# Designs tried in a protein design chat: VH-VL binders against Probable pyruvoyl-dependent arginine decarboxylase (pdaD). Part 11

Target 1, 139 residues: Probable pyruvoyl-dependent arginine decarboxylase (pdaD), of Prosthecochloris aestuarii (b4s6j7)
Amino acid sequence: SIFPPQCERISVEEGLKSLSPGEITFAVMARNSTNEHGRLIASSIGVALPADESVYGYLSEHHPYGQTEEQSGEYAEDLAATMLATTLGIEFDPNKDWDEREGIYKMSGKIINSFNITQSAEGQNGLWTTVIACAVLLP
Short names: E, the ipSAE of ESMFold2; O, the ipSAE of OpenDDE; V2, 0.75 times the mean of E and O plus 0.25 times the DockQ between their complexes.

## First folded at step 6 (VH-VL)

Design K3 (from K1 with heavy chain T57D, light chain S30R; framework fv_temelimab; at its last look DockQ between E and O 0.05; V2 from the best seeds 0.00; counts 0 for: pae E 9.8 > 2, placed apart)
Fold by ESMFold2, look of step 6:
Structure K3 (fold): chain C 139 residues (1-139), chain A 121 residues (1-121), chain B 106 residues (1-106)
Amino acid sequence: as target 1 above (139 residues)
Amino acid sequence: QVQLVQSGAEVKKPGSSVKVSCKASGGTFRSYAMHWVRQAPGQGLEWIGAIIPIFGDAAYNQKFKGRATITADKSTSTAYMELSSLRSEDTAVYYCARGLWFGRLSYFDYWGQGTLVTVSS
Amino acid sequence: QIQLTQSPSSLSASVGDRVTITCSASSSVRYMYWYQQKPGKAPKAWIYDASSLESGVPSRFSGSGSGTDYTLTISSLQPEDFATYYCQQYGSSPLTFGGGTKVEIK
């Protein structure tokens, strides 16, 4: 998914006040469920934003089993950064040194800000447990 | 839960080719590197190459230059590794493994069960 | 190509022993990873970023090191720890593994 240019993160409460009936807006949702006792689940949305505000950022979704809230969130952020790199023409090349790749990204200024929204839970036997993470983009 | 399920064992003659598949489920496929690693009997691990499906480009260990072909099918969440001009020393278990192409997620957090490829005359 | 040399290649130890495995890189690396592999099974992610334990790895395991010299330590060996341990670097092409260290029951 694409994060529109020049958007900023706001609270759910503030965002709800900006909604108008019948308007069409962009939303991203990650959902995960289990009915297994002790099964760790998470739902994450990762966001990666370029320094150039005229360029779109990316939102990712990730719904793992067996990852902590922190692992799931960091994974989602890195996924969004990977998706953004494609748009910016930064191509994956595993034959290049890690420091060279990281230096190119830092010097380019193309991937600057990231964050995540994560919800996690542990399943209870015979009960369906669902976790949802959602981002709604307002025009 | 991420799962990587590989195709079954193969017996091949020298000079032939083998194509091993790795189907991913329970997680995102397109944006992770899918690596191929082999392990000859009683030996250590050897990296063959990798692909990130969203980019479509693959990179290879130069040792396998001209013999290995790594591809991905995003619609089926399946990666493939084809090794041509097989020799007896290519007998190994071939693993697919998932990683990211940078940072703290570039280790192989999930591995397939392995595919034994036996090359014998 | 960065060569990773593990030492020892194998060792025999008793339950309760402290075990130390080293991984030496031919040139400096930014990140080192460790995997545990049991016979007939795929490797499992064990230690990432030199010292961070993967989820579910017992606290008796620790990792340390930077630059060229890295160590995996088991403070008090348990029966389930008998396996082969591999170090791995990724950043300088090609991606390489150490030769492995087999930890056996004495």
Scores: ipSAE 0.007, ipTM 0.547, lowest interface PAE 9.8, mean pLDDT 79
Fold by OpenDDE, look of step 6:
Structure K3 (fold): chain C 139 residues (1-139), chain A 121 residues (1-121), chain B 106 residues (1-106)
Amino acid sequence: as target 1 above (139 residues)
Amino acid sequence: QVQLVQSGAEVKKPGSSVKVSCKASGGTFRSYAMHWVRQAPGQGLEWIGAIIPIFGDAAYNQKFKGRATITADKSTSTAYMELSSLRSEDTAVYYCARGLWFGRLSYFDYWGQGTLVTVSS
Amino acid sequence: QIQLTQSPSSLSASVGDRVTITCSASSSVRYMYWYQQKPGKAPKAWIYDASSLESGVPSRFSGSGSGTDYTLTISSLQPEDFATYYCQQYGSSPLTFGGGTKVEIK
């Protein structure tokens, strides 16, 4: 998904001022669920932002099993950053690990920020556990 | 689960230097910055500086006027803070804290247990 | 640097009380963060982006504010809430903290 140019991240409080219950909104959502005890689940939104504010960034979604919160988040972040890097013409070796590529992306000066929003949980016996990460885009 | 484990308490004389370590486990340094924050006895929190391990770039509170040096070893997931020309006012608990990046902003989601540095003649 | 002034510096309250802590910035801040610290312990992440609760933080906590004025509220104070709370910002270098607000038992 696209992170629109000049789009600004705002607090949940500020965003809620523009939302009403039942309203249809544009959102990128990661959702995951499990009913297995001890099963690790995660939901992640990855974001990558270019240095040039006139250029769009990227949003990614990831919802894995058996990954830690950090692993899931990093993967989502990697996806978003890699998409942006490709768009911006940054040369990189796709076979290199995220640590190396991330360094290349950021040192290029063309990608100024990448981050993720991740929620993880472990399944509980006899219960359904759901984790959600969501980016809501407001006009 | 992410854990930050710091080196033990230090007792130093004025004019000397101290180097505190912070080892991260259960996570990576990748997209995070490692910050150093200190707290004098009975006082508030003061930011010293930070390093982005993947880049090796460090930023400092100008208050320390170059007395602080922050480094990181990616291979061991360990960050260091060295403070030179110690004075009694430097007596404090020194914390490492992992900073999450949200744009230009930093949020400290994990903290070390703290390292007491006592400076006395 | 951006100076953060917390009010009050300390307060005494009883279990069940509504508690409000304010953090005033010398300049407009994009986001505000809050930490809880208990004696002899490291601070804990508590509220991020002004109003989002960190994982594990009870729903009786809330944060609000924008610009230069931010608040942390405890709707009904519980025994485990007695601690010192700090606000923190990073709108510009250096990072700065408020002076802290100690919530004590009455």
Scores: ipSAE 0.012, ipTM 0.607, lowest interface PAE 8.8, mean pLDDT 90
ESMFold2 (binder alone), look of step 6: mean pLDDT 89; pTM 0.921

Design K4 (from T14r with heavy chain S30K S31N K65Q, light chain N91R Y93S; framework fv_temelimab; at its last look DockQ between E and O 0.03; V2 from the best seeds 0.00; counts 0 for: pae E 7.5 > 2, placed apart)
Fold by OpenDDE, look of step 6:
Structure K4 (fold): chain C 139 residues (1-139), chain A 121 residues (1-121), chain B 106 residues (1-106)
Amino acid sequence: as target 1 above (139 residues)
Amino acid sequence: QVQLVQSGAEVKKPGSSVKVSCKASGGTFKNYAMHWVRQAPGQGLEWIGAIIPIFGTAAYNQKFQGRATITADKSTSTAYMELSSLRSEDTAVYYCARGLWFGRLSYFDYWGQGTLVTVSS
Amino acid sequence: QIQLTQSPSSLSASVGDRVTITCSASSSVSYMYWYQQKPGKAPKAWIYDASSLESGVPSRFSGSGSGTDYTLTISSLQPEDFATYYCQQYRSSPLTFGGGTKVEIK
């Protein structure tokens, strides 16, 4: 998904003021669930922003098993940044790890930020555990 | 080219607060992170915190225990750092610095000229 | 927090000398950044991602390292290189800087 140009992030509290029950809205959501005791689950939204504010950024979604919150988040950021890098024509080796590619993206001067919003949890015995990360886009 | 211009020197009494401004020009503001770093006389550099204007969220060094408040006005491309409950130890040159943010706070490519804040009785 | 220890804290060298500054991290970092600061001036971005020179930085400067140990080298010291150099990490919050290395010219 794209991060629209000139789009700005607002707090959940502020955003909720613009939403009504039953309203249809655009959202990028990562959801993961488990009923296995001890199983790690995560939900991540990745964001990559360009240097040029007139250009769109990217949103990514990731919901892995067996990854830490950090791992899941980094992966989501990697996805978003890589998508943006591709769009912007940044040359990189896709076989290189995130650390190396991150450096390339930074050096390009075309991508300036990447973030993630991640929720993780460990499954509980006999219960369903669900984690959600969501980016809601409001007009 | 990118320029960061900070507000002028401040002299403050202990217990008071100071608010330093940093205006960015010549480049993108909203998508970058704006950091605040201080340097006591003859000492090294210390990170205070940062904000990403487009998100409006700030991160802080826990050392400041909520004394620091970093804000940004996107319409004027200006970042602010307010430090309350000032102590003599807060005497320092305060710098704003534009930074990239890849997964975590990172590189500072441009710096303001610095703002001397003197805290004395 | 990750502590960065620079060595030496200060050094005096002559024009043309090879100068080496080290930065040791208490924990492994992916990248290290270096800044040059002259008296009464703001720091300037100098080396990013351990070994990449910032625009305008002379080629006599170089950076290297990985893990916990990083190095800034000046192959042939010039008069304009008089400054204090700081390393900086961004592996974890809070961001931290080394204590600085003051390079004085004899």
Scores: ipSAE 0.193, ipTM 0.763, lowest interface PAE 1.8, mean pLDDT 91
Fold by ESMFold2, look of step 6:
Structure K4 (fold): chain C 139 residues (1-139), chain A 121 residues (1-121), chain B 106 residues (1-106)
Amino acid sequence: as target 1 above (139 residues)
Amino acid sequence: QVQLVQSGAEVKKPGSSVKVSCKASGGTFKNYAMHWVRQAPGQGLEWIGAIIPIFGTAAYNQKFQGRATITADKSTSTAYMELSSLRSEDTAVYYCARGLWFGRLSYFDYWGQGTLVTVSS
Amino acid sequence: QIQLTQSPSSLSASVGDRVTITCSASSSVSYMYWYQQKPGKAPKAWIYDASSLESGVPSRFSGSGSGTDYTLTISSLQPEDFATYYCQQYRSSPLTFGGGTKVEIK
């Protein structure tokens, strides 16, 4: 998905003040569920923001099994940042890890920031467990 | 549950090429890396390379650079590995395996059944 | 490239024995993974991130370690545990495996 130009992240509390019941807006949601005992689940939204405010950023979705919160969030963030980097002509080197690639992307001067929103859980037998991560785009 | 199904065994002459396929089902194909790993008779595991289908970007073990070509077809959820200029020491079982990206979070959560490639005169 | 040295290369043990196999890296790695392979079958993911068991792996298995030295331990060996175990890393290209440790019944 695409992150619109000139958007900024705000707190949930501040965002709720801006919403009116019945408004229609765009949202990106990652959802994951399990009823298997011991199954790790996560839902992540990755975000990457360009330095040029007139350019679109990227949002990613990731809902894995068997990953920790850190692993899931890093993957989603990496995916969003790499999508943005390739669009901006920054070379993607798959042989480098995220720490190295993040440094290269930011040193380019074209990518300002990346982050993720992740919820995780471990399933229990016979009980449906669901995790949701969501980014809501306010007008 | 993700399932990886590979093409059948092949017998090849030295100097020829082989192309092994790996069809994925039961999960997302394009966002995950498909790795290729081989195992010579009585030997351990050796990584050949991988591709991330959504980007079409492949990476290779330097040992196979120039001889191996890894590709993917998103429309059929199928990855391919072609090895050229075959020699007898290329005789091995070739596995596809799914992982995340390349980097430090790469581990192989699902494996194909393996494809025996025999190179003999 | 990072070399992974597994020890021992092979071992024979009785049902109920405690079994420990090691994996030593030539340079520090961030993550270590383990696979179980039975004869004639593809490897299976077994332990991820050094110590976390994959789904369906019996609790008698454990993993530990950091940096260059990692271990896989079976607290009470069962007949279904005989297999070859491989460690794997991906700090930098190429991705490498250890040479394997074959576990057999004495």
Scores: ipSAE 0.050, ipTM 0.668, lowest interface PAE 7.5, mean pLDDT 84
ESMFold2 (binder alone), look of step 6: mean pLDDT 89; pTM 0.925

Design K5 (from Rb14r with heavy chain S30R, light chain S31R A50D Q55E N92G Y94S; framework fv_rolinsatamab; at its last look DockQ between E and O 0.03; V2 from the best seeds 0.00; counts 0 for: pae E 16.6 > 2, placed apart)
Fold by ESMFold2, look of step 6:
Structure K5 (fold): chain C 139 residues (1-139), chain A 121 residues (1-121), chain B 107 residues (1-107)
Amino acid sequence: as target 1 above (139 residues)
Amino acid sequence: EVQLVQSGAEVKKPGSSVKVSCKASGGTFRSYAMHWVRQAPGQGLEWIGGIIPIFGTANYNQKFKDRATLTVDKSTSTAYMELSSLRSEDTAVYYCARGLWFGRLSYFDYWGQGTLVTVSS
Amino acid sequence: DIQMTQSPSSVSASVGDRVTITCKASQGISRYVAWYQQKPGKSPKLLIYDASSLESGVPSRFSDSGSGTDFTLTISSLQPEDFATYFCQQYGSSPLTFGGGTKVEIK
């Protein structure tokens, strides 16, 4: 998904003040569920933003099994950063770890930041557990 | 269109303080670092410090760390630079300048019009 | 602190001349150099960032090169509106520092 130019991240509380019934806006949602005992699940949205404010950034969705919250978030950021880097023509090696690639992306000066929104849980046998991460784009 | 509008020129006596404002419009304010740079008459540019509005966290050139205070009023999209214990050598034009998103290390794509601060007795 | 040594301090040139301005960083700063133009009584204007990227609306006669410690700004064919003072700026390390400036004057 595309992160519109000139947007900024705001708190959920601040964003909720802007919402009204019947309003239509873009949202990116990651959802994951399990009923398996001990199954790690996560839902992540990664975001990568370009230095050029007039250019689109990217949002990614990732909903893995067996990853920790940190692992899931890093993967989602990497996915968003990779999409943006590809669009911007930044050289990258897909076999490098996220930490190393993040350094390359940031040092390029074309990707100014990345972050993630992640929710995780561990499943219980016979009970459905669901995790959701969502980014809502306000006008 | 991004605009940075600064407060007007000031004349100050040695030992006093000055607080310069910088109101941002036409773009996102909260996540873009706001920096302050000064230029003494006939001299080059000198970075004072920067602040990231959403966090309120400032970083300073060590030269000014004890005398400069950077603050932000997010509700009015206004950044402030206060310089205390003024000396005649502080006579300069003071600029606010917008840096990269979350950019403590940044170039500056938009600049205010400048505020002349004159320190004399 | 990383010093940016800019040279020359001034240059006298005619319309149509090629002008080259250099900045040397006291330590390596990769490509994290920006160039600004400043006219008398005005704020600096960003020309180039990342030692290669031309800011939107800046004429193609402006270019630069360099990485590491040695950086140049080139104006390929000087125009009347290019008479100004030019500054380099590093943003590879805190504190952010500027070169001393180069005044480009009409001969």
Scores: ipSAE 0.000, ipTM 0.503, lowest interface PAE 16.6, mean pLDDT 82
Fold by OpenDDE, look of step 6:
Structure K5 (fold): chain C 139 residues (1-139), chain A 121 residues (1-121), chain B 107 residues (1-107)
Amino acid sequence: as target 1 above (139 residues)
Amino acid sequence: EVQLVQSGAEVKKPGSSVKVSCKASGGTFRSYAMHWVRQAPGQGLEWIGGIIPIFGTANYNQKFKDRATLTVDKSTSTAYMELSSLRSEDTAVYYCARGLWFGRLSYFDYWGQGTLVTVSS
Amino acid sequence: DIQMTQSPSSVSASVGDRVTITCKASQGISRYVAWYQQKPGKSPKLLIYDASSLESGVPSRFSDSGSGTDFTLTISSLQPEDFATYFCQQYGSSPLTFGGGTKVEIK
């Protein structure tokens, strides 16, 4: 998904001021569920932002089983950053691990920020557990 | 959770050198930059420099470029800051801080507990 | 070097008050500004980056506005735990530089 140019990140509380119950809005959402006790689930949104604010950034979605919150988040962030890096013409070896590629992306100076929003949980006995990460786009 | 643990307080004579360590745990060490910031007693914050462990590339504040040396030991996830030719005005709390390095520019999301370096004759 | 002129150097306020801290950059730095909170004997804590993004776990009463040269940190309703020193920091250009700090004290 695309992170619109000149879009600003705001707090949830601030964003909620612009929303009303029942309103339909644009969102990128990761959702994951499990009813298996002890099963790790995660939902992640990855974001990568270019240095040039006239250029669009990227949003990614990831919802894995068996990954830690950190692993899931990093993967989502990697996806977004890699997409942006490709768009910006940053040269990298796709076979290199995320740590190395991230370094290259950072050193390029063309990406000014990348981050992820991740929620994880473990399944509970006899219950469904759901985790959600969501980026809501507000006009 | 990411933690940065620094070495203990130092008392040094003018003209000597000090080497402060910062051990990172709970996160990726390689892909982040480690920066050093100092704060003299009752004063503001001053950036010394930063280093990217993956590449070993260090950037310095010109004020410190001739006296500060940043290094890393990737095997132990430890960053080092050495400051030579110490003078009384170098008395400060020295912080290591993880930098979200994009290009040569960073802000700092995790900080060490600080290391007091006292320079006195 | 880019100078970050922070004002005021200190402010006395009460719980519930709106507190505003300003940083002015000597030259344009887009939105490459971060804000930190520091309590006595403790390390700085990141509050906001990119002049608008709240760090995870930071209360929504903290907000930042500004672009170019003028930046403002606002605490909408001061809480007891907010009495501290606050710093701005620019990363628009090397070397990285900080504001002089603003001590928020209890009135």
Scores: ipSAE 0.015, ipTM 0.626, lowest interface PAE 7.2, mean pLDDT 90
ESMFold2 (binder alone), look of step 6: mean pLDDT 89; pTM 0.928

Design K6 (from K1 with heavy chain W101Y; framework fv_temelimab; at its last look DockQ between E and O 0.56; V2 from the best seeds 0.00; counts 0 for: pae O 11.6 > 2)
Fold by OpenDDE, look of step 6:
Structure K6 (fold): chain C 139 residues (1-139), chain A 121 residues (1-121), chain B 106 residues (1-106)
Amino acid sequence: as target 1 above (139 residues)
Amino acid sequence: QVQLVQSGAEVKKPGSSVKVSCKASGGTFRSYAMHWVRQAPGQGLEWIGAIIPIFGTAAYNQKFKGRATITADKSTSTAYMELSSLRSEDTAVYYCARGLYFGRLSYFDYWGQGTLVTVSS
Amino acid sequence: QIQLTQSPSSLSASVGDRVTITCSASSSVSYMYWYQQKPGKAPKAWIYDASSLESGVPSRFSGSGSGTDYTLTISSLQPEDFATYYCQQYGSSPLTFGGGTKVEIK
């Protein structure tokens, strides 16, 4: 998904002030569920922002099984950053580790920030467990 | 639940080409990598290559020396593996397997049912 | 490429036995994974990141190791555990698998 140019990240608290119950809004959401005991699930939103405010950034979603919160989050962030890097013509080795590539992306001066929002949980016997990560876009 | 469904068995002559398909359902296609792994009869597993559909970029085991071509159609959530200049040694069950990006998280969490490719004169 | 050597290539054991499978890498690897495969079926994800069990994998299974040496252990072998197990690495491209270890009924 696209992170619109000149869009700013705000806190959930501030964002909620702009929303009313029952309102339809645009969102990028990752959802995962399990009813298997001990099953590790995660939901992640990754975000990458360009240095040039006239250029769009990227949003990614990831909802894996068997990944830690850190792994899931890093993957989503990596995905968003790599998409942006590709768009901006940044040269990189796709086989290199995320930590290394992240450095390259940032050192290019074309990507100024990346982050992820992740929620994970383990399934419980006899119950459904759901994890959600969501980016809400407000006008 | 994620499912990978592959095309049916193939019988090919030496020197010909084969193209196997793998359709993904029940989960995200674009954000993952699709790997191709083969297994000769009674033998172990061998990695052929992979593609990240969202980018269209593929990586290959150099052993195949350009004989393998991996592609993906994001609109149909289908990955393809084409192997040319077939030899008898290429006789194997070919699997597609979902994984993550090339890198440290290359873990194959879901597999197709396999496609038997038989190469014989 | 990194070569993975599994030991043993095959073993015979009885229900209740402790089974240990090793995977030795020619070079240090970043991550190690294990798969279980039964005849006529595709491999199944079994252990990820050397020691984490995939969903549905019984707790009698465990994985350990780092660097070049990794181990899969079954504390008490059950009838459904008879299968071939493969290790897989991604320390460097290309991805490689071990030769497999077939666990058979004694």
Scores: ipSAE 0.000, ipTM 0.589, lowest interface PAE 11.6, mean pLDDT 89
Fold by ESMFold2, look of step 6:
Structure K6 (fold): chain C 139 residues (1-139), chain A 121 residues (1-121), chain B 106 residues (1-106)
Amino acid sequence: as target 1 above (139 residues)
Amino acid sequence: QVQLVQSGAEVKKPGSSVKVSCKASGGTFRSYAMHWVRQAPGQGLEWIGAIIPIFGTAAYNQKFKGRATITADKSTSTAYMELSSLRSEDTAVYYCARGLYFGRLSYFDYWGQGTLVTVSS
Amino acid sequence: QIQLTQSPSSLSASVGDRVTITCSASSSVSYMYWYQQKPGKAPKAWIYDASSLESGVPSRFSGSGSGTDYTLTISSLQPEDFATYYCQQYGSSPLTFGGGTKVEIK
């Protein structure tokens, strides 16, 4: 997903103060569930913010099995940043690891921030376990 | 439940090309990496390359760059690997495998059944 | 290119034996993955993130290690464990596998 220019990250508390009851706004949700014993699940949203105020940002979602919170979050963040980098024509080597590609994106001066929102859990047999991650776009 | 189904076995002459397909179902196709790995009879595993369909650009093991072409068709959820200028040492089982595209998190959670490609005169 | 050296390349063991397979990387890696392959079948994901078992993998399997030295251990070998085991990394291109360790019945 893309989102409009001139967005910035704000806290949940600050965001809630900005919303009026009954407003319609955009949200992105990643969900994952399991009832298998010992199954790791995660839900992640990655975010990439462009430096240019006229350029759209990117959101990604990722809901894997068998990944840690860190692994899931890193993948989602990497996906969002790489989608933005591709759109902006930033040269990168797809064979490089995230650590190196993140450095390239930052040095370009066109991507100022990336982060992720991740929830994770381990399933119990016979019980449904669900994790969600959300990003809400304020008008 | 992700499932990867590959095209059938092929017998090829030296100097020709082969194109193996891998159809994915039961999961997200466009944002996951599709890798190609081969295994010569009685031998180990060798990575050929990968594509993430949404980006459209493939990454290759340098050993195969120039001979291998990896593509994806998002409308059919199908990845392809074409190997040209075939030689007898290219005889192997070719696997597709789904994984994370990036770096140290490249881990193949689902594999296709394999496609035997035999190159002989 | 990061080379993965598995040892031993093959072994024969009896049911009930403790089996240890090693995988040594030429450079430090953050993550190591393991696959089990039976003859005529595709590899199966077995251990991820060095020590975490894939769903359905018996608890007699364990993985450990960090940096350059990793192990896969079977605490009490069972008949269904006779297979070839591969380690794998992608710290830098190309993605590489170890040479495999074939576990056979004695």
Scores: ipSAE 0.007, ipTM 0.632, lowest interface PAE 9.2, mean pLDDT 83
ESMFold2 (binder alone), look of step 6: mean pLDDT 89; pTM 0.922

